# VH-VL binders against b7kms5: the designs that were tried, part 209

Target 1, 80 residues: b7kms5
Amino acid sequence: DTFETVRNTIRIESEVDESLRQLCHEERITKETWLEAAYLYLCEKPEELAQVIQLAQERLSQRKAIADYKRAKTMQERFL

## First folded at step 13 (VH-VL)

Design va103 (framework fv_miptenalimab)
Fold by ESMFold2-Fast, scan of step 13:
Structure va103 (fold): chain C 80 residues (1-80), chain A 124 residues (1-124), chain B 107 residues (1-107)
Amino acid sequence: as target 1 above (80 residues)
Amino acid sequence: QVTLVESGGGVVQPGRSLRLSCAFSGFSLSTRGVSVGWIRQAPGKGLEWVAHIDYDDEKRYSPSLKSRFTISRDNSKNTLYLQMNSLRAEDTAVYFCARTSFYDSLGLRYFDYWGQGTTVTVSS
Amino acid sequence: DIQMTQSPSFLSASVGDRVSITCQASQGIRSYLAWYQQKPGKAPKLLIYAASTLQSGVPDRFSGSGSGTDFTLTISSLQPEDFATYYCQQLYTYPWTFGQGTKLEIK
């Protein structure tokens, strides 16, 4: 039996991707199934889900700050 | 010269509301990469992060305070606000306003400038 | 929430001493840690960020080290103005949390 699926393109930190790829290889699973399993597991654990959401919020803020930093640094270097 | 000055503290009864203000100069919250937040410190105790807001109006709160506290800003006045509702004895603290604008390659927002704080005492 | 535990909570030392304060996170936080100094009646001051980077204007007798769960703030030769309370802060996840503080006082 098969699931209806949708294709997603996701950009993640290279260090995280490398670690996840190694885990998937060792455990004989795929990134897709790990993501589905992690989400489903956390949906049954409200306190753990809340912790994951907080980490995600911080990482989202970090990505925005990194982009802002790179922009400022590029402008400084270009017009110096 | 960057300065932050808190005001609005005082003595208030449990269950009441209070609004704190932070007037800042030497930077603008409309500047990309800038954020301002509130950190509190109970008498004789350590630091506790309350909330922050950035130039894009992205707001983040301590989970235990999110339902009672609201952070907002008025860019025309260079002022940050903290609306505190349903105050409890454990909210008694010095409330500091602090800026983050460090331009760090890791994307982390360290508190580089602080005000001197305003005291909130919740007692009957 | 990530708990930050500082050791010791209280430290007595003399001018000229080398002192170290440790900070332990209940989970791995990479290098996402800052150190602050607070004098009585004053606001905190940023000393070190990204675990080991010295903030501009801070004397070079201050240094930070560590990653993951264990971090250290070192003052190589204690000066009279260094007697204060020191706090570590993690920025790995929300809520941002601080250690309980280490009070450094004169022996």
Scores: ipSAE 0.570, ipTM 0.890, lowest interface PAE 1.6, mean pLDDT 91
Fold by OpenDDE, second read of step 14:
Structure va103 (fold): chain C 80 residues (1-80), chain A 124 residues (1-124), chain B 107 residues (1-107)
Amino acid sequence: as target 1 above (80 residues)
Amino acid sequence: QVTLVESGGGVVQPGRSLRLSCAFSGFSLSTRGVSVGWIRQAPGKGLEWVAHIDYDDEKRYSPSLKSRFTISRDNSKNTLYLQMNSLRAEDTAVYFCARTSFYDSLGLRYFDYWGQGTTVTVSS
Amino acid sequence: DIQMTQSPSFLSASVGDRVSITCQASQGIRSYLAWYQQKPGKAPKLLIYAASTLQSGVPDRFSGSGSGTDFTLTISSLQPEDFATYYCQQLYTYPWTFGQGTKLEIK
């Protein structure tokens, strides 16, 4: 089988990225192939996939909250 | 000064409904990063998170309580509510209203201010 | 759900003692952990958030450490007013969950 790769730009939380980088280094794989493999694995594990989705939703909410808080704080500081 | 005062507790029979209120002052729910929620404690037991409402009106529930409990707020009154339906004996507890704040660097939430609680007793 | 297990459930100590309470999460929760103190008939009081950040107004004899799954609340020198029940809480993912509590009693 042949496959074509798609270029993606993803932003990963720094500690997670570092941990993942270390793992990939130790296992002689790449973050890209890890993501592919992880997704394919989870596609066959509906319960685990649901758990990952829930966690991903929480992390997204946290990112939004951080962004909102920072914006509010910046605005407050700007006018003090 | 941040204050939270719960009310609405009482003795009710199983299957009945009750609405708790939490009047708060010293802060606004419109402030980004701030949320308010309910935590309950059965007699002689530990703490159990019930529900909370975020500054953007996002509601989160304990899965076991979501079908029976509804959290809401009235910003104009600075009041938080907890509508409890189909009450059960196991719902007997002190219900605390508490505010959550953000740890800005990580977006971590924590309950930094608590009310003194209101007691709900469900018994036949 | 993430289970939080505190140990010990009961702890007897004397004034001046160094005491530690542990909290273990069933899965990694990073630093999304808070510690609370509760006295009988009172509301819980926040002691530590973000695993190791001391809440304003809390004596510095209280400290928190840990990350991932294992966390510790330490009281360097126990004072009479410190005898109470302590709870850990994870705020990493919903539903937020508390430990069972640790009752610190006077020996």
Scores: ipSAE 0.086, ipTM 0.780, lowest interface PAE 3.2, mean pLDDT 91

Design va104 (framework fv_miptenalimab)
Fold by ESMFold2-Fast, scan of step 13:
Structure va104 (fold): chain C 80 residues (1-80), chain A 124 residues (1-124), chain B 107 residues (1-107)
Amino acid sequence: as target 1 above (80 residues)
Amino acid sequence: QVTLVESGGGVVQPGRSLRLSCAFSGFSLSTRGVSVGWIRQAPGKGLEWVAHIDYDDEKRYSPSLKSRFTISRDNSKNTLYLQMNSLRAEDTAVYFCARTSFYDSLGLRYFDYWGQGTTVTVSS
Amino acid sequence: DIQMTQSPSFLSASVGDRVSITCQASQGIRSYLAWYQQKPGKAPKLLIYAASTLQSGVPDRFSGSGSGTDFTLTISSLQPEDFATYYCQQLYNYPWTFGQGTKLEIK
C-alpha cells in the first residue's frame, strides 16, 4: 500500500545491521525502502525467493540451537 | 565420511591443455551454502586459491587465472573439474580440491575437507 | 587484493615449547580468518576458523586470537607431530589469499 505504513521494530545480527547501514548510506536509501524493494523483487523471482527462505530457516534454526546450548550449559554449571 | 580425490595430473608441454577431476563423496554440491574449489601449491611455495564453484553454479576465479582456467561440475557424478588452457611453467604445482560450507550464522566459510592433491608439471 | 603476511617465516623450537605465529592483513577482515597446518607431502588441515574457533578433532593446545588486521596462532607445549608449515587465509574478500607460510622446525 502506497498510502498507509506500519511502524515495525525488528532485531537482527549486529554485523548484518552494520553492513546494511553502510549500503543504505552509500546508496542514499533507507532500511525501510530496502526491505520493501527486496521483498517485491524476490516475489518476482520464485527460485531466488526459495533460496532466501531457506537461508532464513537456517538462521532461525541456528538461533534456537544457540539458545538451547546456553540453557543446557547454565543448568550443568548449577549441578556441578 | 567426506572424501575428495583428485586425478588427471601429469606432465604436459607449455601451451597445452589439461583437465583435472575431483571425485567427492559424503556430501552433495546441491546443498545450499556448500562450495568446492581448487587450491594449488608450487614446489616449495605456499598455497594459492585458484577457483571455486557454489551449489548454485556461481563461479569465482583468481584474477590472474580467469582467462585460462574454467571450473565446472557434474552433480550426477559428484565430480568437480578444472579445465586448464595455455599452460605455463608457472602453473607447475600440486592441485588440491577442497570443500567449504556454512557453519555460522554469518555464513562464514573455511576449507574443512581437502583431497590429497594431483601433481601438474609443465616443462620449462 | 588483501595481502596476508606471516611472521616469522621460519621458527625453530623444541618439544614442550609454547610458540606463537602471527598473521597480518593489509586491510580489516573482521574475523574472516582460518589457520591451516600442512605436513610434508600431505594436504593442508583446518585448525582454526573464524579467527578463534577450534575445528572439531583438533587438539586444544592450538588456539587462535585476533580480529581486524592482527591475528595470532598459539601452540602450547609443542608435540613432535606439530612440526609442520602453518598458513593463515582471509575469506573476507575475493580473491581469497593465504599468508606465505611459517615453517616450524625442530631446534
Scores: ipSAE 0.000, ipTM 0.610, lowest interface PAE 15.7, mean pLDDT 85

Design va105 (framework fv_miptenalimab)
Fold by ESMFold2-Fast, scan of step 13:
Structure va105 (fold): chain C 80 residues (1-80), chain A 124 residues (1-124), chain B 107 residues (1-107)
Amino acid sequence: as target 1 above (80 residues)
Amino acid sequence: QVTLVESGGGVVQPGRSLRLSCAFSGFSLSTRGVSVGWIRQAPGKGLEWVAHIDYDDEKRYSPSLKSRFTISRDNSKNTLYLQMNSLRAEDTAVYFCARTSFYDSLGLRYFDYWGQGTTVTVSS
Amino acid sequence: DIQMTQSPSFLSASVGDRVSITCQASQGIRSYLAWYQQKPGKAPKLLIYAASTLQSGVPDRFSGSGSGTDFTLTISSLQPEDFATYYCQQLYGYPWTFGQGTKLEIK
């Protein structure tokens, strides 16, 4: 079978999720199939893939910075 | 035996609407994995997929036609419809009705049975 | 959209010849490709699906090969009734797209 599948749990920004959910509803696709299609499409386009990877790295850095800030604030409050 | 028969074509003026019908037999659109769709062919040109509808009433359209065309069905009559609005000269084509099914090992839809087509001519 | 390009657009050959028609996808489509035959004034007929599987009732002189981006339809010994236009179709992504067609003329 070409569609042997695995289950994954992902966490994405709520604004992005809302927009993606609307797109999937309008086009009658699922988030799973959109993710597969987007990845497969980009794998055939090296320059576009590089741009997406760069954006992903930037967003990961932003998430880490926000998480680090929240952790520091929680520790400060715990030790007031 | 599977058969599909298109009707409703004709000569229409630009800007008008037309509804095509496809009467089918030998299968049910209620059957899991089955879909029926429309493919068109302009005079002297190749094939262009228009739209399809599956057993779950899931509808897919060619992006360039989505705003003007609507696919629907009546399972009680074993009939598929294509509502075409705001017709343009470039919509002139033979419109074929064709069936697919998910019965191959890959679960893919191939157009395994076709009707003979109905001709739509959009002219002023 | 996934673009399907066929080569050649026109082919003239003699009865008994081995002929091949190629189809290239603008991106990888695995084996999600079908071949159709259309005779003048008639609806297309499915010849091959899943790139290489022969449809029931189709003569075994027809065969398909390829995967990914490059596909070939071969007729091992051309017959007079094979005069037709041949189309490839990808079923990997929406919208489904067809090649521009290859018109086969028998000399």
Scores: ipSAE 0.000, ipTM 0.603, lowest interface PAE 17.6, mean pLDDT 85

Design va106 (framework fv_miptenalimab)
Fold by ESMFold2-Fast, scan of step 13:
Structure va106 (fold): chain C 80 residues (1-80), chain A 124 residues (1-124), chain B 107 residues (1-107)
Amino acid sequence: as target 1 above (80 residues)
Amino acid sequence: QVTLVESGGGVVQPGRSLRLSCAFSGFSLSTRGVSVGWIRQAPGKGLEWVAHIDYDDEKRYSPSLKSRFTISRDNSKNTLYLQMNSLRAEDTAVYFCARTSFYDSLGLRYFDYWGQGTTVTVSS
Amino acid sequence: DIQMTQSPSFLSASVGDRVSITCQASQGIRSYLAWYQQKPGKAPKLLIYAASTLQSGVPDRFSGSGSGTDFTLTISSLQPEDFATYYCQQLYAYPWTFGQGTKLEIK
């Protein structure tokens, strides 16, 4: 490895992870190199990058809403 | 009973600013999982999402409107605002205020209650 | 942005008819779709969410189906109060987008 690298822990949806693993296996690449290539490609394409950011914002809001729903349901079950 | 009532619409000249208000009752925007937003509809046209804000002050905007429009709230008054700057003829529409609440474990936020709308006409 | 296209844009039908309206997304949106009904001069009303789940208080003659890119709203036996404009909405990505609407008119 001739690059300076950092180790990271990322939590992603299991369905997405399964699909990405299959893609990486079929194309003979790694998750790390796919992530780097995707980001580098998108940095040169502002219109596509904006669309990815919009999807990421919705997915972040969705995760928050799921956590909120779970918490509200637990409180309702606990105190009713 | 959940109600939302929009106000502040009217006729304005291009380039001017206008602030819309939405007074709501029957729920609090401080409630976890709740959000309120603006949807507009040009005469004879379909629905267009403008912006929303949630209990945690997360704000999201339609990218085409983000530079000119600002969403805000005053929880002490149960009121939502939309500040519209640099108005254009294409901003002419009925502006609806609507609430979302979490409905399922998927975290999807559907517009379950709507106000009657307030009309904004941008005309010289 | 995800484009939502409805078919048909207008539909003429009679009371008692079975009618279907389709909504197509420009990319896969899973089941993250809602249907709304709007009567002239009124605010929209939520009918169906998560593509196929009926909103509380909505008559069971309404149903939704589909996933991915193709979705259908069906009214099994049209009633006089059902003549309205119907909109689909995707909730998969920002900005949230709606179809252009389908106007259901009396024949």
Scores: ipSAE 0.389, ipTM 0.866, lowest interface PAE 2.9, mean pLDDT 90

Design va107 (framework fv_miptenalimab)
Fold by ESMFold2-Fast, scan of step 13:
Structure va107 (fold): chain C 80 residues (1-80), chain A 124 residues (1-124), chain B 107 residues (1-107)
Amino acid sequence: as target 1 above (80 residues)
Amino acid sequence: QVTLVESGGGVVQPGRSLRLSCAFSGFSLSTRGVSVGWIRQAPGKGLEWVAHIDYDDEKRYSPSLKSRFTISRDNSKNTLYLQMNSLRAEDTAVYFCARTSFYDSLGLRYFDYWGQGTTVTVSS
Amino acid sequence: DIQMTQSPSFLSASVGDRVSITCQASQGIRSYLAWYQQKPGKAPKLLIYAASTLQSGVPDRFSGSGSGTDFTLTISSLQPEDFATYYCQQLYRYPWTFGQGTKLEIK
């Protein structure tokens, strides 16, 4: 009778989390329902979905690059 | 000294395929944080990013080219490839191979070393 | 896609002049902007990254400024070797896009 659900733990940028938290508070919704609604809405809009995927790809690449830079800098400072 | 040298360009008919190569030296694509990619320039026009691949085999493409072009590498030969399928007149350009690297806290990747380019002409 | 628009498309100047080229992004890109110089028949050369950071080996007469949507490349005292085409590039979102170019010609 209840929705079948899965519990996920995700890590997002603190600035994004703060903004999303404010939006959810003002609109009286939850992060989980916003995520579900956003995905379902975008699946009906292929051109908008493509734009979101591009942004996601860029953010993932940026995170990876920042992590790689920090690791290289730490190794240089500690071990070189 | 970092060098990149493109090859494989030529004249090809529309609808055909062509594979470009880029031989690089002075760095390894298996080095964390390093990536290499393709940028093209049509005659008398500006620069257009095509695709790149990084040390972790992450591949990114220009959306308009993703269905026809495939980027790959062979680390044992220090060589980057671009497989171009279903070529069109609008693909006529000089194709540059370039490296990206980052050295700041933002992780910004910018094209710091470029090859001299190889010319692809798609004629009807 | 993020559109990058350069102004002017053509610029005529004399050795010793101060020149500025602008680049406008169709949406905010923070400081994720690079400038390249391209001479006829040659590959582009990186001049500036992160909007304002000079690449090693680039003369200090080159400088970059700006953030968000409006960016400027300045050459404080033009030298003969500076006559070339200049391109801006945003690295904020895929696909990465370049401006149309600014051709700097001798007067």
Scores: ipSAE 0.041, ipTM 0.767, lowest interface PAE 7.3, mean pLDDT 88

Design va108 (framework fv_miptenalimab)
Fold by ESMFold2-Fast, scan of step 13:
Structure va108 (fold): chain C 80 residues (1-80), chain A 124 residues (1-124), chain B 107 residues (1-107)
Amino acid sequence: as target 1 above (80 residues)
Amino acid sequence: QVTLVESGGGVVQPGRSLRLSCAFSGFSLSTRGVSVGWIRQAPGKGLEWVAHIDYDDEKRYSPSLKSRFTISRDNSKNTLYLQMNSLRAEDTAVYFCARTSFYDSLGLRYFDYWGQGTTVTVSS
Amino acid sequence: DIQMTQSPSFLSASVGDRVSITCQASQGIRSYLAWYQQKPGKAPKLLIYAASTLQSGVPDRFSGSGSGTDFTLTISSLQPEDFATYYCQQLYDYPWTFGQGTKLEIK
């Protein structure tokens, strides 16, 4: 009654999802409440938030590199 | 609010040069995973990708246009440019400026915001 | 270059109809496909990315399916504002290429 929620769909790596699922089962919490708590905690910890943002940027950069590599490899196989 | 506004279009004779500008606001091109580029559309025809520049200054071009077109940016002015040389009648089109960003963790990019376009007509 | 072929090129339909537009890639592109809607005199608008993921703010009557070489955009119950030209785009390999477009017109 007190909380108004929204539904979000996000895609994460299977291994990360599996690890998070096991943590939630063991601690008897939900993915939703863990995500909310993690974000709220980090918002109160600027130095830790900065490190998490850096990790997120590194992961994003790595996925871009993988996507670009796959594109380059396809071009190489067809034209080079 | 994200906006992209093109300018610099007009009527030019074959063989001449023209420079298009795209002023953007509501985001920074230096933001990780963001890129901006140009897509054109000839009258009554479909969409054709022209050129692209990433947050890390990596440039990509349509192979048929690379020798005549140059993409550049000025991050301090939040402006994207397209320098078009040796223009041909077949370059007549509406030129759209568009942004891509990463929508999911796979790093895939899609054109999520577009400007309204600027018209380039190459004729004698 | 990867060629994207849409079918049909022209589709006439009525409000309330279920319509489907297909897009075929000349080679496998996995799920590296987006769908755009363009109304006359306007810029294109992103509808779907990663072949099946609905862009925020797009009505849920729009859906995308497929992977590899065959893709489908479906509008489950056509509304007046849906009459437009629809384009698919592959983002698997450079140069990025679009389909020729499907013009959806009112019957």
Scores: ipSAE 0.000, ipTM 0.601, lowest interface PAE 17.9, mean pLDDT 84

Design va109 (framework fv_miptenalimab)
Fold by ESMFold2-Fast, scan of step 13:
Structure va109 (fold): chain C 80 residues (1-80), chain A 124 residues (1-124), chain B 107 residues (1-107)
Amino acid sequence: as target 1 above (80 residues)
Amino acid sequence: QVTLVESGGGVVQPGRSLRLSCAFSGFSLSTRGVSVGWIRQAPGKGLEWVAHIDYDDEKRYSPSLKSRFTISRDNSKNTLYLQMNSLRAEDTAVYFCARTSFYDSLGLRYFDYWGQGTTVTVSS
Amino acid sequence: DIQMTQSPSFLSASVGDRVSITCQASQGIRSYLAWYQQKPGKAPKLLIYAASTLQSGVPDRFSGSGSGTDFTLTISSLQPEDFATYYCQQLYSFPWTFGQGTKLEIK
């Protein structure tokens, strides 16, 4: 390996992972190199980086809302 | 159960202001993941997104309208507002109020409920 | 801004026909695309979200496909009530943008 690397574990939405897996297979790249390239590309484009951060913030908020909904539904089922 | 009803449209002269209202029921804007917005349609033309406001009061605008339009809400009245200033002939349109919902697996937003629209005519 | 281009602008078809409407994004939007139907004098109605997920209550003759930049709305067997204007919308990046619309009319 010509690069010093670290091992990371991340959890993402299954549909996003499936889509990314398909892209990597079609383009003959790896998830690791795609992640590195995407981040490095965005670091050189502050306006686009800001848009990605905004999308990430929106996705985090929506994911929390979904989790809250599921938790509330479980609570209701327990006591109904 | 979910309804949105727009009002406040009318005929107005260029340079004047109008405030549109959207009375909604069957959901709360305080609910995480819920947002509401305005979409307009000029006579015989397509749809144009105007502005949206999220459950946490985050506001987003079409770049061309941001300087003249202000979105706000009153949760105690279950009402959404669009304040339109310095109106121009090209603002003539039917203004729709619509709610976004989210998709469980991706957290995507989509407009699932729409009001009937209120007509704004800006005449010279 | 992401530009959404629909094709065709007008489509003439007969009841029972299979028709397809396409939508092209000027940049990749993944599956962050919705399709709406609008009848004269009415508000738009959501048909499909996440590019291919059918909204509850929408007939299964409607289907969506595509990802990235190229998307298709298909009606497998046209019914009289399907003659309307159809719009795609990207919800990937602000400002959210719509296609110019496709008017589907009887032949």
Scores: ipSAE 0.000, ipTM 0.605, lowest interface PAE 18.1, mean pLDDT 85

Design va11 (framework fv_miptenalimab)
Fold by ESMFold2-Fast, scan of step 13:
Structure va11 (fold): chain C 80 residues (1-80), chain A 124 residues (1-124), chain B 107 residues (1-107)
Amino acid sequence: as target 1 above (80 residues)
Amino acid sequence: QVTLVESGGGVVQPGRSLRLSCAFSGFSLSTRGVSVGWIRQAPGKGLEWVAHIDYDDEKRYSPSLKSRFTISRDNSKNTLYLQMNSLRAEDTAVYFCARVSFYDSLGLRYFDYWGQGTTVTVSS
Amino acid sequence: DIQMTQSPSFLSASVGDRVSITCQASQGIRSYLAWYQQKPGKAPKLLIYAASTLQSGVPDRFSGSGSGTDFTLTISSLQPEDFATYYCQQLYSYPWTFGQGTKLEIK
């Protein structure tokens, strides 16, 4: 039959989502199967997996920086 | 007004440890969005990012150096540190301290102010 | 790791010349690129960030362009103080990496 599955909700950059959605439409796959395939492929490629993790770490830092910038700007606008 | 001054460099034997310091003024590392890091440059070579630390104590390292180098800070002294262990001849370089700033809505970072560097020579 | 390749490695030019230095990333880095100037015995100085944004206090003869994999730093009218080594840096992914540098020297 089917695999036992779990439902996840994730938030990703709009530009990335748009690109991924277009890819999935053109290749006739789903975001779910793309994510599974990408993870499974990378688990067998430790050097490539390390590169992906490094990119993820930087993107997490970028999101934090954006949030910090927004908060600092809001605080200045409120208290200046 | 913003200054960063490195110290602690010198000549050291392979396998030994050395701690570099960076004293800064004109800003606080406790300021939201600010980070400080280390970049090195071997004699006659280009620039290599080593590590940085942000106001929340989030640390990032060059993967090749993470096992031997530790970045830390003391906000009360406005000082950044780089602890270098198991030094090798290939670690010979000028070590620069630089501020990482983010005042851009795109989440982009950049090194806006640099110290003049401290020289580390690893030789037998 | 993302490799940054600068071209040319050496560039000879005269005061008043228009010069361009190219930086190529081994993969797409969007606009997460900065340019630095380094004079002998000195620390690097930030010129441009976000590929094309000029740092405050940097003369407007300096400009940056490009996105993705191909980037260019242009000096529209070379001045004596511009003879230095120039480095590009990607900040798209860890580890952050620099180009090998372009040494700009007097012809």
Scores: ipSAE 0.268, ipTM 0.837, lowest interface PAE 3.9, mean pLDDT 89

Design va110 (framework fv_miptenalimab)
Fold by ESMFold2-Fast, scan of step 13:
Structure va110 (fold): chain C 80 residues (1-80), chain A 124 residues (1-124), chain B 107 residues (1-107)
Amino acid sequence: as target 1 above (80 residues)
Amino acid sequence: QVTLVESGGGVVQPGRSLRLSCAFSGFSLSTRGVSVGWIRQAPGKGLEWVAHIDYDDEKRYSPSLKSRFTISRDNSKNTLYLQMNSLRAEDTAVYFCARTSFYDSLGLRYFDYWGQGTTVTVSS
Amino acid sequence: DIQMTQSPSFLSASVGDRVSITCQASQGIRSYLAWYQQKPGKAPKLLIYAASTLQSGVPDRFSGSGSGTDFTLTISSLQPEDFATYYCQQLYSWPLTFGQGTKLEIK
């Protein structure tokens, strides 16, 4: 690979990762190239990009709720 | 258990404003992850999503209605509001409020509990 | 916006019949689809979410199938109380959109 690259660490839901891993294995591509392709494709489709952004906003909201629940549950279990 | 009751509907002239209310019990909109929306149905027609408000006051609207409609809440009264401005004949419909749920973090919202609806008629 | 197309718009059937209603999305929505039942003068009632998961309290004669763009709601043996209008809804992308409805009438 002669392209300059940046190393990123991201965490995604286990089920999403499992599904993406299976797709990449079946299509013989990497997670990195899939992410690049998905972003580039959406940048050329403003209406679809807007929908993806809305989904991302909702996922962020839900992830925060899940994190709060897990934290509260851990505290409760400690005091039981 | 969970109950939603709409009110505030009626007959109004075009260009006027109307505010709908939805009184709910059995859940709290201040609870993280809880959200409520408005859906309308014109006479003899199908369902159309209007607006949504989340526990953290995050609001989403149908693109065609965003400039005229405002969703809000009063958690101390367990009440949701839909402020409708510049009403048109095409806004004539039964307006339902409904609580939303989700089954995973990839999906958006489906409506698990509905109110009985309040009728808005815009006519001159 | 994702367009949801239901077919047929009207369906006539008899008690005991097996009927299917189809919903097609204008783009892939994975399994992010719900089905509702609405009786005249009443609010809609949730039947199925996640394309195939039956809501608590809904009779097992109702089932949902499909993924991507093509979805089906099936009633295995129609009962008198099942004559109603049925709607699909995508929950994949904002704005939330519904199909135009399928009115199930007694033959």
Scores: ipSAE 0.000, ipTM 0.605, lowest interface PAE 17.0, mean pLDDT 84

